# VH-VL binders against p0dw94, part 7

Target 1, 243 residues: p0dw94
Amino acid sequence: PAGTPAGAGASAGIGSDTGSNASEDSDMFPTIVFGDTVIERKEYVAALKAQHGAARLYFRQTYGVDPAEDGWDKAHDGEVPCRWLASRAIDELRRRHAAYLIGVDLGQVADDSYASIVARMEAVNSGNAELKSDGGIVYGRTGFDIDSYLSYELSALKNAYTGDESNPGMSLSDDEVRRYYDEHDWTKDGVDGKTPLDEVRGNVKAQMRSERYDELVSQRAEAIDVTDLPWDALYRFTAGRLG

## First folded at step 1 (VH-VL)

Design n4 (framework fv_nisevokitug)
Fold by ESMFold2-Fast, scan of step 1:
Structure n4 (fold): chain C 243 residues (1-243), chain A 122 residues (1-122), chain B 108 residues (1-108)
Amino acid sequence: as target 1 above (243 residues)
Amino acid sequence: QVQLVQSGAEVKKPGSSVKVSCKASGGTFSSYAISWVRQAPGQGLEWMGGIIPIFGTANYAQKFQGRVTITADESTSTAYMELSSLRSEDTAVYYCARSPKYYGSGSYFDYWGQGTLVTVSS
Amino acid sequence: SYELTQPPSVSVAPGQTARITCGANNIGSKSVHWYQQKAGQAPVLVVSYDSDRPSGIPERISGSNSGNTATLTISRVEAGDEADYYCQVWDSSSDHYVFGTGTKVTVL
C-alpha cells in the first residue's frame, strides 16, 4: 500500500488540511515569530480549532448571532468574528509558548517550538506502537494526539514548577495560607459546611501555587510582542480557513 | 469481610442480551450505591450506570441509556446489569463496584467485584 | 461533556518518582480519586479525596489536586507499582461518574 489516506489527520480523531487546500492555505499564511521561534501554520490552525467554540459562544451571547451561520467576516459593533478568533488564537499561543519558556528556564525542555513538541509526541507514540507490534498487551489509550499531548506536557511543566518551593512564588508562609483559606470557599461538593484548614492545607497550598503559576505564565505571555505581527495577512488567512 | 461476587463468564451472539449479577456479602447492602463499570480489551474504565437500592433509583451514562438496565434485589443483596442489543464492541470485562456514599463528590469505589468477561461473537 | 485526560504511558526507572496527571477544567474544585489496576485484576482504590491514602496503601503513593490538574505521585518506584492508573470524579452537572483515560506505568 501507499500509506495512510490523505485527510486521515495527524493522529486518530484529528482532521487535517491536506491536498490542494493545504497547499493554497500555506501560500497565504504569514510569517509569525515569537521572539526567536517561528509559529508554524499547523500550530496556528490547532489554536484556531481550540478557540472556535469560544468565538461562537461569545458572538451568540453578545450579539445573538452564530458566525458559522451569519458569516465569520460580518462586523457586529466593530467586532469581526474571524478577527476576534485570530486574536484569541494568538493569545492562546502566547500563553502556551510562555509556559514552555518557563520550562526552558528550569531545564525541563530545550525550546518552545511546535516541531520539538510534535517530535516528543511521535517518539512516545512510536514506543507504544513497538510494544503492540511485539504482541504486547497495552491497557488504556495507546497514542497521543497533539491536543492530548499538549495537555499532558503543559501539566507536567506546571507540576514541575509548582512542586519546587525554591521557584519564585512557590514558597508559602503559614500566614499567607490561612489568609487565602479565609478568603475563599473550602467546601467539598456534596459536603455541608466549610472544611477545616488542617484537613485541606495541602489543597489550599496547591491552589495558591497553581494561581501564582498561571499569573506568571500570563505575565510572561504579555511580554511576547504581537504589535508587529502581520495582522492583516493573518486575518485573511483565518477568514479563508472559516469560509 | 465485605465482598462483591459476580456471576461467571458469558458468551453471547450479536443482537442478544446478557444479565450479569453482583452479590454483596459482609455489609449492609441498602446503605450503599452499586455501579457497573466495563473495560474492553486494551481500553480504559467506562462507567455504565449505577443504582441506589434504598431509593430504587438507577442512573445511566448517556452512551448506554436505552440499552442498559440496572436493578437490585435487597432481599438477596444482589445487583444486576442487563445489556441488550449486543454488538462485538460490547466484548469486555464488566465490574460491579460499591460506593459508601450515594452519588456526589464524596463518591468513590471502595470495593470491586472480580469482573465478568462477556464475549460477543457470531 | 466533562472529560479527564491522562497521559497514556509513563516510564520510570526503579527508585525514581513517577507523576501521573489528570487534567480537566477546574478539576481542583472536585474531589479526585485514584485507582491502580494490575494486569488481570480488578481496580484498587489508592487515593481518595485528592490526597487521602486508604489503609494498606504505601506512604510513597500520594495525591494532589489544584486548578486544572490533579496529580498522583509515586515515590521510590518499585517493580510492583507497574500497573494502569485511573483518576475519577463525580460530575454533578451530568450526575455521572467520570474516569480518566488511564495511564500505563512501566518500570524500566
Scores: ipSAE 0.000, ipTM 0.371, lowest interface PAE 17.2, mean pLDDT 80

Design n5 (framework fv_nisevokitug)
Fold by ESMFold2-Fast, scan of step 1:
Structure n5 (fold): chain C 243 residues (1-243), chain A 121 residues (1-121), chain B 108 residues (1-108)
Amino acid sequence: as target 1 above (243 residues)
Amino acid sequence: QVQLVQSGAEVKKPGSSVKVSCKASGGTFSSYAISWVRQAPGQGLEWMGGIIPIFGTANYAQKFQGRVTITADESTSTAYMELSSLRSEDTAVYYCARGRSSSWYGAFDIWGQGTLVTVSS
Amino acid sequence: SYELTQPPSVSVAPGQTARITCGANNIGSKSVHWYQQKAGQAPVLVVSYDSDRPSGIPERISGSNSGNTATLTISRVEAGDEADYYCQVWDSSSDHYVFGTGTKVTVL
């Protein structure tokens, strides 16, 4: 058997046409607000791409199907892949905005808006380009894309928070450190038994602070209310982006 | 084109310390993340830690925390990795590598030539 | 700790396609970088951010990443592709870089 099959298949759900008669509702990005911050279309699309693999993994493990092949609109035990992906993307944005809002509380950044993040990224990229034109360092790709910049900046915010013992949750008692150490395996390759706490105390404390920061971000993200979002419009927009 | 040039091979006794240097030649240094990666004979790559000089922050892999210290001297455009309490199993080639811009997320676009450290009695 | 598992070796004939997998739970949610290391040399970046090719890397080398598996694909393999290949991610939960176990590609 050979030949090109007829039919749309993979293109049916991906081809969002803004020129169509239904474009103002069926494929238009709705207004989404977290508190008083408006979520931009491109920010949502980036989060959607970041969670795309997770959606495929979830449906493969749970139902034995790949939404990219089976269809993003097909329900499985009441769960629709494109709607699951949309919800996951919104959760990703909640966590991201929560981290930035913690940064706002500490004076590290002015706001949690995507436009501000993009502006800082562009400023860094422009500075790097000027440095290169002046005979500065030139390595492969010469600037941040938004995904690498988000990861970079989120890591910087976390490091700044966890590196300051005066921040909530970052002061650790000796008893807490000892308890955490006892509950985890601190070993060295080729050496039997646990590495003594005094040799790894700094690492134990760093791991605890990292986990506490992640928990604070999670708690702050859960506080971002998404019950009143225009979910139906968001689902239609999301479906228009998927094959 | 900027290069990362590392210090020469070292032979050390167990229990001693070794300090390997990594100099950026021909450019500004402070704004780029720099990592240290080691490779024991016949083994894979192992990340030890890194530093972002502009932020003054070093980050270490759990296995090496307490034994490794990574520093940077912006005036000489040189990063250092010091490993203490050396054991025979620390015998390896040690690489420095730069990430894109000042990013922990970034790929390692440029690598040093490597420094062989041999630990023997 | 987050671990990236690669097959220890892959043997391919010239002109064939080599596929090197990098396995980890939900690796598709992370950005994967790939390095080529030839005998006696430092590693060289060949794919960044799942699928981006640095300048100078041939189009025969490509990457993908979804679910629990990232893949480096080397099409129309040449003798010069014989090397060790490593995948790498930044693990945000531990704030550490993690390298794969490495794959030796031999061209027979």
Scores: ipSAE 0.000, ipTM 0.390, lowest interface PAE 16.8, mean pLDDT 80

Design n6 (framework fv_nisevokitug)
Fold by ESMFold2-Fast, scan of step 1:
Structure n6 (fold): chain C 243 residues (1-243), chain A 119 residues (1-119), chain B 108 residues (1-108)
Amino acid sequence: as target 1 above (243 residues)
Amino acid sequence: QVQLVQSGAEVKKPGSSVKVSCKASGGTFSSYAISWVRQAPGQGLEWMGGIIPIFGTANYAQKFQGRVTITADESTSTAYMELSSLRSEDTAVYYCARDKYGDYLFDYWGQGTLVTVSS
Amino acid sequence: SYELTQPPSVSVAPGQTARITCGANNIGSKSVHWYQQKAGQAPVLVVSYDSDRPSGIPERISGSNSGNTATLTISRVEAGDEADYYCQVWDSSSDHYVFGTGTKVTVL
């Protein structure tokens, strides 16, 4: 599947499911705070759009239904698609904010707010528009949309962290590299046997650093507590957005 | 006019390193990434990595991590690609190419630098 | 590892239409860009975003992208169209650029 939503605070199987009352307060976005950062309505809606396909895929593969056709508020074995999507969106926001907070620790960005991300995107887009005007040649879109900018910037944050051996987890001993190499397959197409460590040492180190960074982001995301979020209000808002 | 101008051809011995330069038009680094793409004789295009000017950081294809280093000097609008521990299989034409943020396509290419690795 | 598969060669007579395919799972959900590379020269962007033509590229060159196949179409082929053609996408899951295997177009 696309993955299980984490942090859902309500069960559809124990009494009235208030999250299915989308027609009541469906446009009332609740106050959501990660640490000291307020999650904006538009940031949450963007996360819903990003996870929308995953929700449809999960329910099609698991239950043989498409929530877009069958209804986002209909339960299937205790799972309600709009609640699954809301939980998935919150998980994405936790991971995203965790990555940005690591960037704050490195001095790469000032904060993890959506407004700051949008402002940086708009600055880059303005520069692109000026350069296109000067060049007289137009190639595709005017610039970043928020999804492509987030992908670009999150990749940049990861590369900055993993590229500096002084960062926690990024210094690798020869013994650690050898053990990782021994535990995984390092082969070339059409060649029998393992590729010697000296030929793939850089690849081994890069993969180890990538995995360690992903683990650090996961641990930092876990520190963002979502158990006491206003889940019922968030579910109602989410259901209303999917009508 | 947008122009990417690369350094001249190099002949290197196995085990040595090579550093190729790519001088870009003055405005390139503020809104564009510079990528390096190589092409072995008779073979296709292979992306090696690129630099992200906003953060001064580089992103490398897994195959080249640990052997390739991509840097940029904003004051001279010049990007560099250094490939170490050279092997005969590294004989190729190396291109720098400009990447527009959000588009992830290569709208302008350098003329290419032939690097020959032989003993 | 996301891979773009192209036929290694396409032969076409002058004035006819050449079609170069670029195959990958769900490539229709990605933006496909195409490059032309003539012998001894750097690649040149000839189609962006599946079907857009950069300024200066003739209308004879067009693109499409749906499902599992993107296609570059060269109509009324001229000797000057003889070149290698590469498709290209950005793969966000691996954070890198993916080029097709390349197609050599020969004008008979």
Scores: ipSAE 0.000, ipTM 0.418, lowest interface PAE 15.5, mean pLDDT 81

Design n7 (framework fv_nisevokitug)
Fold by ESMFold2-Fast, scan of step 1:
Structure n7 (fold): chain C 243 residues (1-243), chain A 124 residues (1-124), chain B 108 residues (1-108)
Amino acid sequence: as target 1 above (243 residues)
Amino acid sequence: QVQLVQSGAEVKKPGSSVKVSCKASGGTFSSYAISWVRQAPGQGLEWMGGIIPIFGTANYAQKFQGRVTITADESTSTAYMELSSLRSEDTAVYYCARHKTIFGVVTYYGMDVWGQGTLVTVSS
Amino acid sequence: SYELTQPPSVSVAPGQTARITCGANNIGSKSVHWYQQKAGQAPVLVVSYDSDRPSGIPERISGSNSGNTATLTISRVEAGDEADYYCQVWDSSSDHYVFGTGTKVTVL
């Protein structure tokens, strides 16, 4: 039977739209596992796209080169742009999965898989369409894409964690709050002098909880072992997606 | 606990523009909408417009269409209101306020968290 | 344009009941929210969706909405209730939020 591989059309990935066979690229994507969760090709490619600009900026600022012009495979002081990008994409996925695993611990979500996130996004989009049909107020577009949904859901997970002072790290003593306040510049625009703690206590506590949550996510992400990943195969796949 | 922190007071000349910021402290904008409401001296509250940051789209009160632009930068959890072609009648305290959403749709929720307000004075 | 009319002022003695009305054609079909604003401060949501009271708001404050009039009721008034009060709705026909004209509550 004749057919075009899924995603071989416009915007199948980064790089040339007349580039490599999408089926061969898909077959070249290695098995990547975080604990018990298999990382999908689509999830990795989305992370590459998200980090693509950061890679170009980093190499421009550090070495005065643009990998998109000079080549993603050219080493600069031991750093290869496509390898740097792959590493950043994996780090982003580690952080994302860590945040979702914290959500699993709290009973907010069942697992950290990309397929489950997509399914929830589709359910929300369907619900939004129904509410719009029933006269709900909407400013412009109502549909999430995966990037906007991830942003929304990750923020919801963070707010759920930090909003419950019974969670590890979220209970703050008066001494801890005062110490944090003393170590930072708490001022109001146009007002001379430091704002009294009683006026900003809520803001101080919220900032402390936000920072502690971010640290917890970072620690959980570092616990996801990536030393045994098939890095050579991942680098080849990544290079094949870049132009 | 989420708080909205606004930029400081501004003194502007007629015909100029002003851009007021509203930053979420202890939370993000991704799960709710932000409205901008102004109050002229001795007057009541007047809605100018709002935005749903996750969709990047804004809705404006008819009176301000063409002069007001509301934007949001989700990476910094900051919403902005820019008002152009300033007149003395634009002298007011400008507030940002949040609305809860259900699944990304702005419901009939009230504005449950407000910024401290930004005084904008327009004078020659 | 849809307009919400409030009395400009209401005077009440401590311990008595203050009633603030918000009038508009068929306002009972809309969800009404109420805000309290003390001098020099930002507004505070005190009643949402006609009669729902946000966490931290005293039980003395309640709301109702039917026909052409929504009402905010403040029972056993205290000095700390002295403020300006605003009603607010979403008007789907014009696609905008509408605030009432405001009512100054004086407690003496």
Scores: ipSAE 0.005, ipTM 0.462, lowest interface PAE 10.2, mean pLDDT 82

Design n8 (framework fv_nisevokitug)
Fold by ESMFold2-Fast, scan of step 1:
Structure n8 (fold): chain C 243 residues (1-243), chain A 122 residues (1-122), chain B 108 residues (1-108)
Amino acid sequence: as target 1 above (243 residues)
Amino acid sequence: QVQLVQSGAEVKKPGSSVKVSCKASGGTFSSYAISWVRQAPGQGLEWMGGIIPIFGTANYAQKFQGRVTITADESTSTAYMELSSLRSEDTAVYYCARVSGYDYRYYYMDVWGQGTLVTVSS
Amino acid sequence: SYELTQPPSVSVAPGQTARITCGANNIGSKSVHWYQQKAGQAPVLVVSYDSDRPSGIPERISGSNSGNTATLTISRVEAGDEADYYCQVWDSSSDHYVFGTGTKVTVL
């Protein structure tokens, strides 16, 4: 539980002892800040978990090795799996924070901090528990875990943005829709030929808005500067988590 | 207890549309999302799409995009799944299922309707 | 496209342990849910979030999930466990629910 300066405004729970691994690594996790938001150790570890499979796939396809079997710290043509994974985790966090910051700009959420996300998840879980008191079938002790809640909330932010055509990029002309339709293959299983636009117009528009939103998130994420992050300390922390 | 009750079996001709209803009772309709899953004879479960009634947001599996429309009416606590341009291979039992919470995409499906058999004649 | 592969069938004698696998690349990074479906009936949730058991589901039924394999384990199998079992995840890259191919558990 290494201290963050008072008034940093991010998670007060940096290094919170929810597990022995968290406690053991707390002093070695570096201070990482995106704008004015401090990245929590637990937040970074969750991003590592999310990108773990991508790292294994990349090294298997590129070098014919599985880092889980061959070692996460072994270099392959200058690329070290644990460092590649750390970079992907930071990119995942940039994308996540970018999406939340877009939500802040639209008044959907107050901030992009991990602590605020966890608090909302706990509130939703409490609400879900109240459904049991209605006398229905009781399911599980937990509702969302943090991974499923992040996916849920990020999708809710995306749907709120793309569902409002007054938002930048979400207003589509008939010509734009036809052009997009012509550029892509809208087919149905077992049916020869392309499905007519009149039968898929709503879904063509939905896909266009989805892609434009993803591009907006990518552009906002790129604006989060990671050049001056304590990369060496982050690499040491990441290697320690993987062995 | 939350229960989902679906409309009765239907026999349809190729090229027509079918609209299956799913009425919720017992709980607060707006407190959860509704998902639609079908099962062809002798085959496995296949997700078609879902809706978050309080946000009016629906999402569809790629295979059904352009043919399926999922809607909800909060005043009657009823969700609907409409499938158009029916083919014989659309013959299946169609289920609605509750997803606890407000988003169908990341939760489990905990309460299922009894199913609606839709038969599409050749 | 992301696919969940299950063995098509598992045969067990009463009192034995049935293990049903659900295989996919890096499935351990996803939350896996399991459903039981008896002939002519709607599916019933038996395991949520890898290992959590809904109320009313016996302790004989448990789940795990790591690496490339999630597993549903049914200990001390009873005739009433005879059913089709399906695993399920949400795949964010394709933006949809993915169900496993299904496993028919047969009890003598």
Scores: ipSAE 0.000, ipTM 0.407, lowest interface PAE 11.2, mean pLDDT 80

Design n9 (framework fv_nisevokitug)
Fold by ESMFold2-Fast, scan of step 1:
Structure n9 (fold): chain C 243 residues (1-243), chain A 123 residues (1-123), chain B 108 residues (1-108)
Amino acid sequence: as target 1 above (243 residues)
Amino acid sequence: QVQLVQSGAEVKKPGSSVKVSCKASGGTFSSYAISWVRQAPGQGLEWMGGIIPIFGTANYAQKFQGRVTITADESTSTAYMELSSLRSEDTAVYYCARGPRDFWSGYYPFDYWGQGTLVTVSS
Amino acid sequence: SYELTQPPSVSVAPGQTARITCGANNIGSKSVHWYQQKAGQAPVLVVSYDSDRPSGIPERISGSNSGNTATLTISRVEAGDEADYYCQVWDSSSDHYVFGTGTKVTVL
């Protein structure tokens, strides 16, 4: 039904483009590469949308201003909201790509490209349509949008890694588990006092593995070098998207 | 505390469909996976599929792919399992069970179960 | 395709030890959960994450998991332990829960 888009599309839509935005918008999305993977414009825009609320919250709590009202390009103690947001969006993409690259190392996915993620989502959505055409019953929400698919797939990658004790960092000794338990609070909601280890051992191990996976993702994300990205061009593009 | 309450017993004709509900109370509905497990008379437990309501997506066991549909309504904290093209072999007790919180790995066990719904398929 | 094999039945006298095995290739790399099901009732989680005992479950029930075999051990068996027992894992390669074939424990 939709397929994978080819860039900006082959033809302009009738009644969808006024033309004025294209002639006045001089800010182009720059070439951004993580390793040998090109970051797509739509992928970056989605990351901006995901971090937009965090940027507004940060500037409201830190400086008492809302960038949506005060302006995304106004500096506050050297911090410019649109630049802060761009940096957060890039960090979001670094974490996302890092998780997929860990999946590549384990043979779980072929690559970390956005196009491959979209293709898998479309395959799942098409499978649901085929079930319906073959007389299968489809009720409620059976289709993914890209946000729900990313959340689903990233969770699946994390769980596949943490659920296999043979993966680096996922084998836990009894001594490590006891030490972690002793160093952290283990209580039940509404219950006073520390819960005995024998009653929460599974939760302790799950939390340790979750934290170790998150640390591996963070370390892999830091290995994605963003020092030489075209930051000035990215900032101009970002400011143009915020209005 | 968490409680899962299922709809009542059903008697269906071959070729029809059945829709079983599972209403959750206590705890967080949206972040936990709800799985469906069936058990034919005298047989073992068989996982059919599950859904994580916050993602709105279901995963199905290969055997049931094409006949089963699992959905969730977050506003009522209710999960549903619909099985189509019923055969006499589908006569079973159908259970809902709470699974992993945010994850589809099955890392967490099924810590709470519904009481079961008997579905009888007969002429 | 991943299959968990259990013996179909185990018979024990009161006060003795019952051992129920759950066999599969490299099951020791997975977290195994165990369920008890009494006649006419829903299953109850009795062992999680290979060896953890949920609150309310007797200390006589324990688990282990290594190599190709996970084991549920019920010591000092009581009449109330008579039930069907199922092991369970998540098969990450297929993204599916897999239950064992089940073992009927009879207390003579």
Scores: ipSAE 0.000, ipTM 0.451, lowest interface PAE 11.8, mean pLDDT 80

Design t1 (framework fv_traxivitug)
Fold by ESMFold2-Fast, scan of step 1:
Structure t1 (fold): chain C 243 residues (1-243), chain A 120 residues (1-120), chain B 107 residues (1-107)
Amino acid sequence: as target 1 above (243 residues)
Amino acid sequence: QVQLVESGGTLVQPGGSLRLSCAASGFTFSSYWMTWVRQAPGKGLEWVANIKQDGSEKYYVDSVRGRFTISRDNAKNSLFLQMNSLRPEDTAVYFCARDRYSSSWGFDYWGQGTLVTVSS
Amino acid sequence: QSVLTQPPSVSVAPGKTARITCGGDNIGSKSVHWYQQKPGQAPILVVYDDSDRPSGIPERFSGSNSGNTATLTISRVEAGDEADYYCQVWDSSSDYVFGGGTKVTVL
């Protein structure tokens, strides 16, 4: 007989209401929009997964509890773990969309939608599969999941932006470079004193551009208005998703 | 391709100090949590310490807390582990590992390790 | 002070299914990750977040996690699957915890 498909495991609950079925109901996920772009359920769930460890670590460090054991819905000095995680997931999505919107401004991508990202990932994966079947040479990773593709594409967008001095914030004066160098640690193990600027100028400029890009992403992310989000419905969905 | 190369492992007397380095390439180093994991000869894996992308958060296994310091230099694509007050039980191969951006503290790439021996 | 319990060894014939268990109190409420390590080599992530696979890992590797037991399942086992396998979780008492490892032998 045919086996159960991967990911269709049986419930391990013993007479308890797990709540997991409610979180899989499509009616439970609220409509979330960043500007003109609808946030997909899959996209939000991926952001929850990305921030899940951070939430557990925050509550361990702050309150000495693990929400996965103590409960994601239990308040600790006014903070509820599932609400904290939902907020972090939305912030993660804001930063991700901000980076893509900067890419849109530069003509690197057409839009910031999750569906477009998935479509590009699938096209790359299909192209790589065809090259392999033809005996062609494929450089780098031959297959992406959405997490690895997001990391790849976000890095590509950042590199494209920071590599072009004509982009806002990316033109650095000699005085700016020297001030940054003077304010930061540029030493080598086993060598006394700072490494001379002329030996690390490329590294200094790269770090400055990286930081300026990250700040631009943060500023753009903050411009994504989340005050009108259906937070109560999102909190209920998140609590259900976490069990 | 993602590469992590550890260095600095050597023989050290008990109570001594040692600094390990990990050189990263093939990815945007500043976008990932980084981790040190060790393995004593013939034994299993043990997490040691990890550090957030910007260095603002650092966590340690209880047995090394206060003795070891994890740090990173994003401009150099380098991860470090400063080991002080070394004990014989710190003898192990030390691996540099990258945490997945969207995982619950799972490690998707590992270096080949560097051996630290603490003995008189 | 959490402990993850793995069997020290598992023997399996080629083409059969190997199951490696990871026992821990309330482990079903945690995210479990699995690593493969061959002698003299670095570990490789084969399953993360209970049941997800990294790109490049064959679909014959699968995971499950419920109650007090997580399981790594390797279907249609090949000689190249001989390795030590480690489970790993995070918890509030111990931060990151690895199981003791299971040596899989393909006979």
Scores: ipSAE 0.000, ipTM 0.400, lowest interface PAE 16.2, mean pLDDT 81

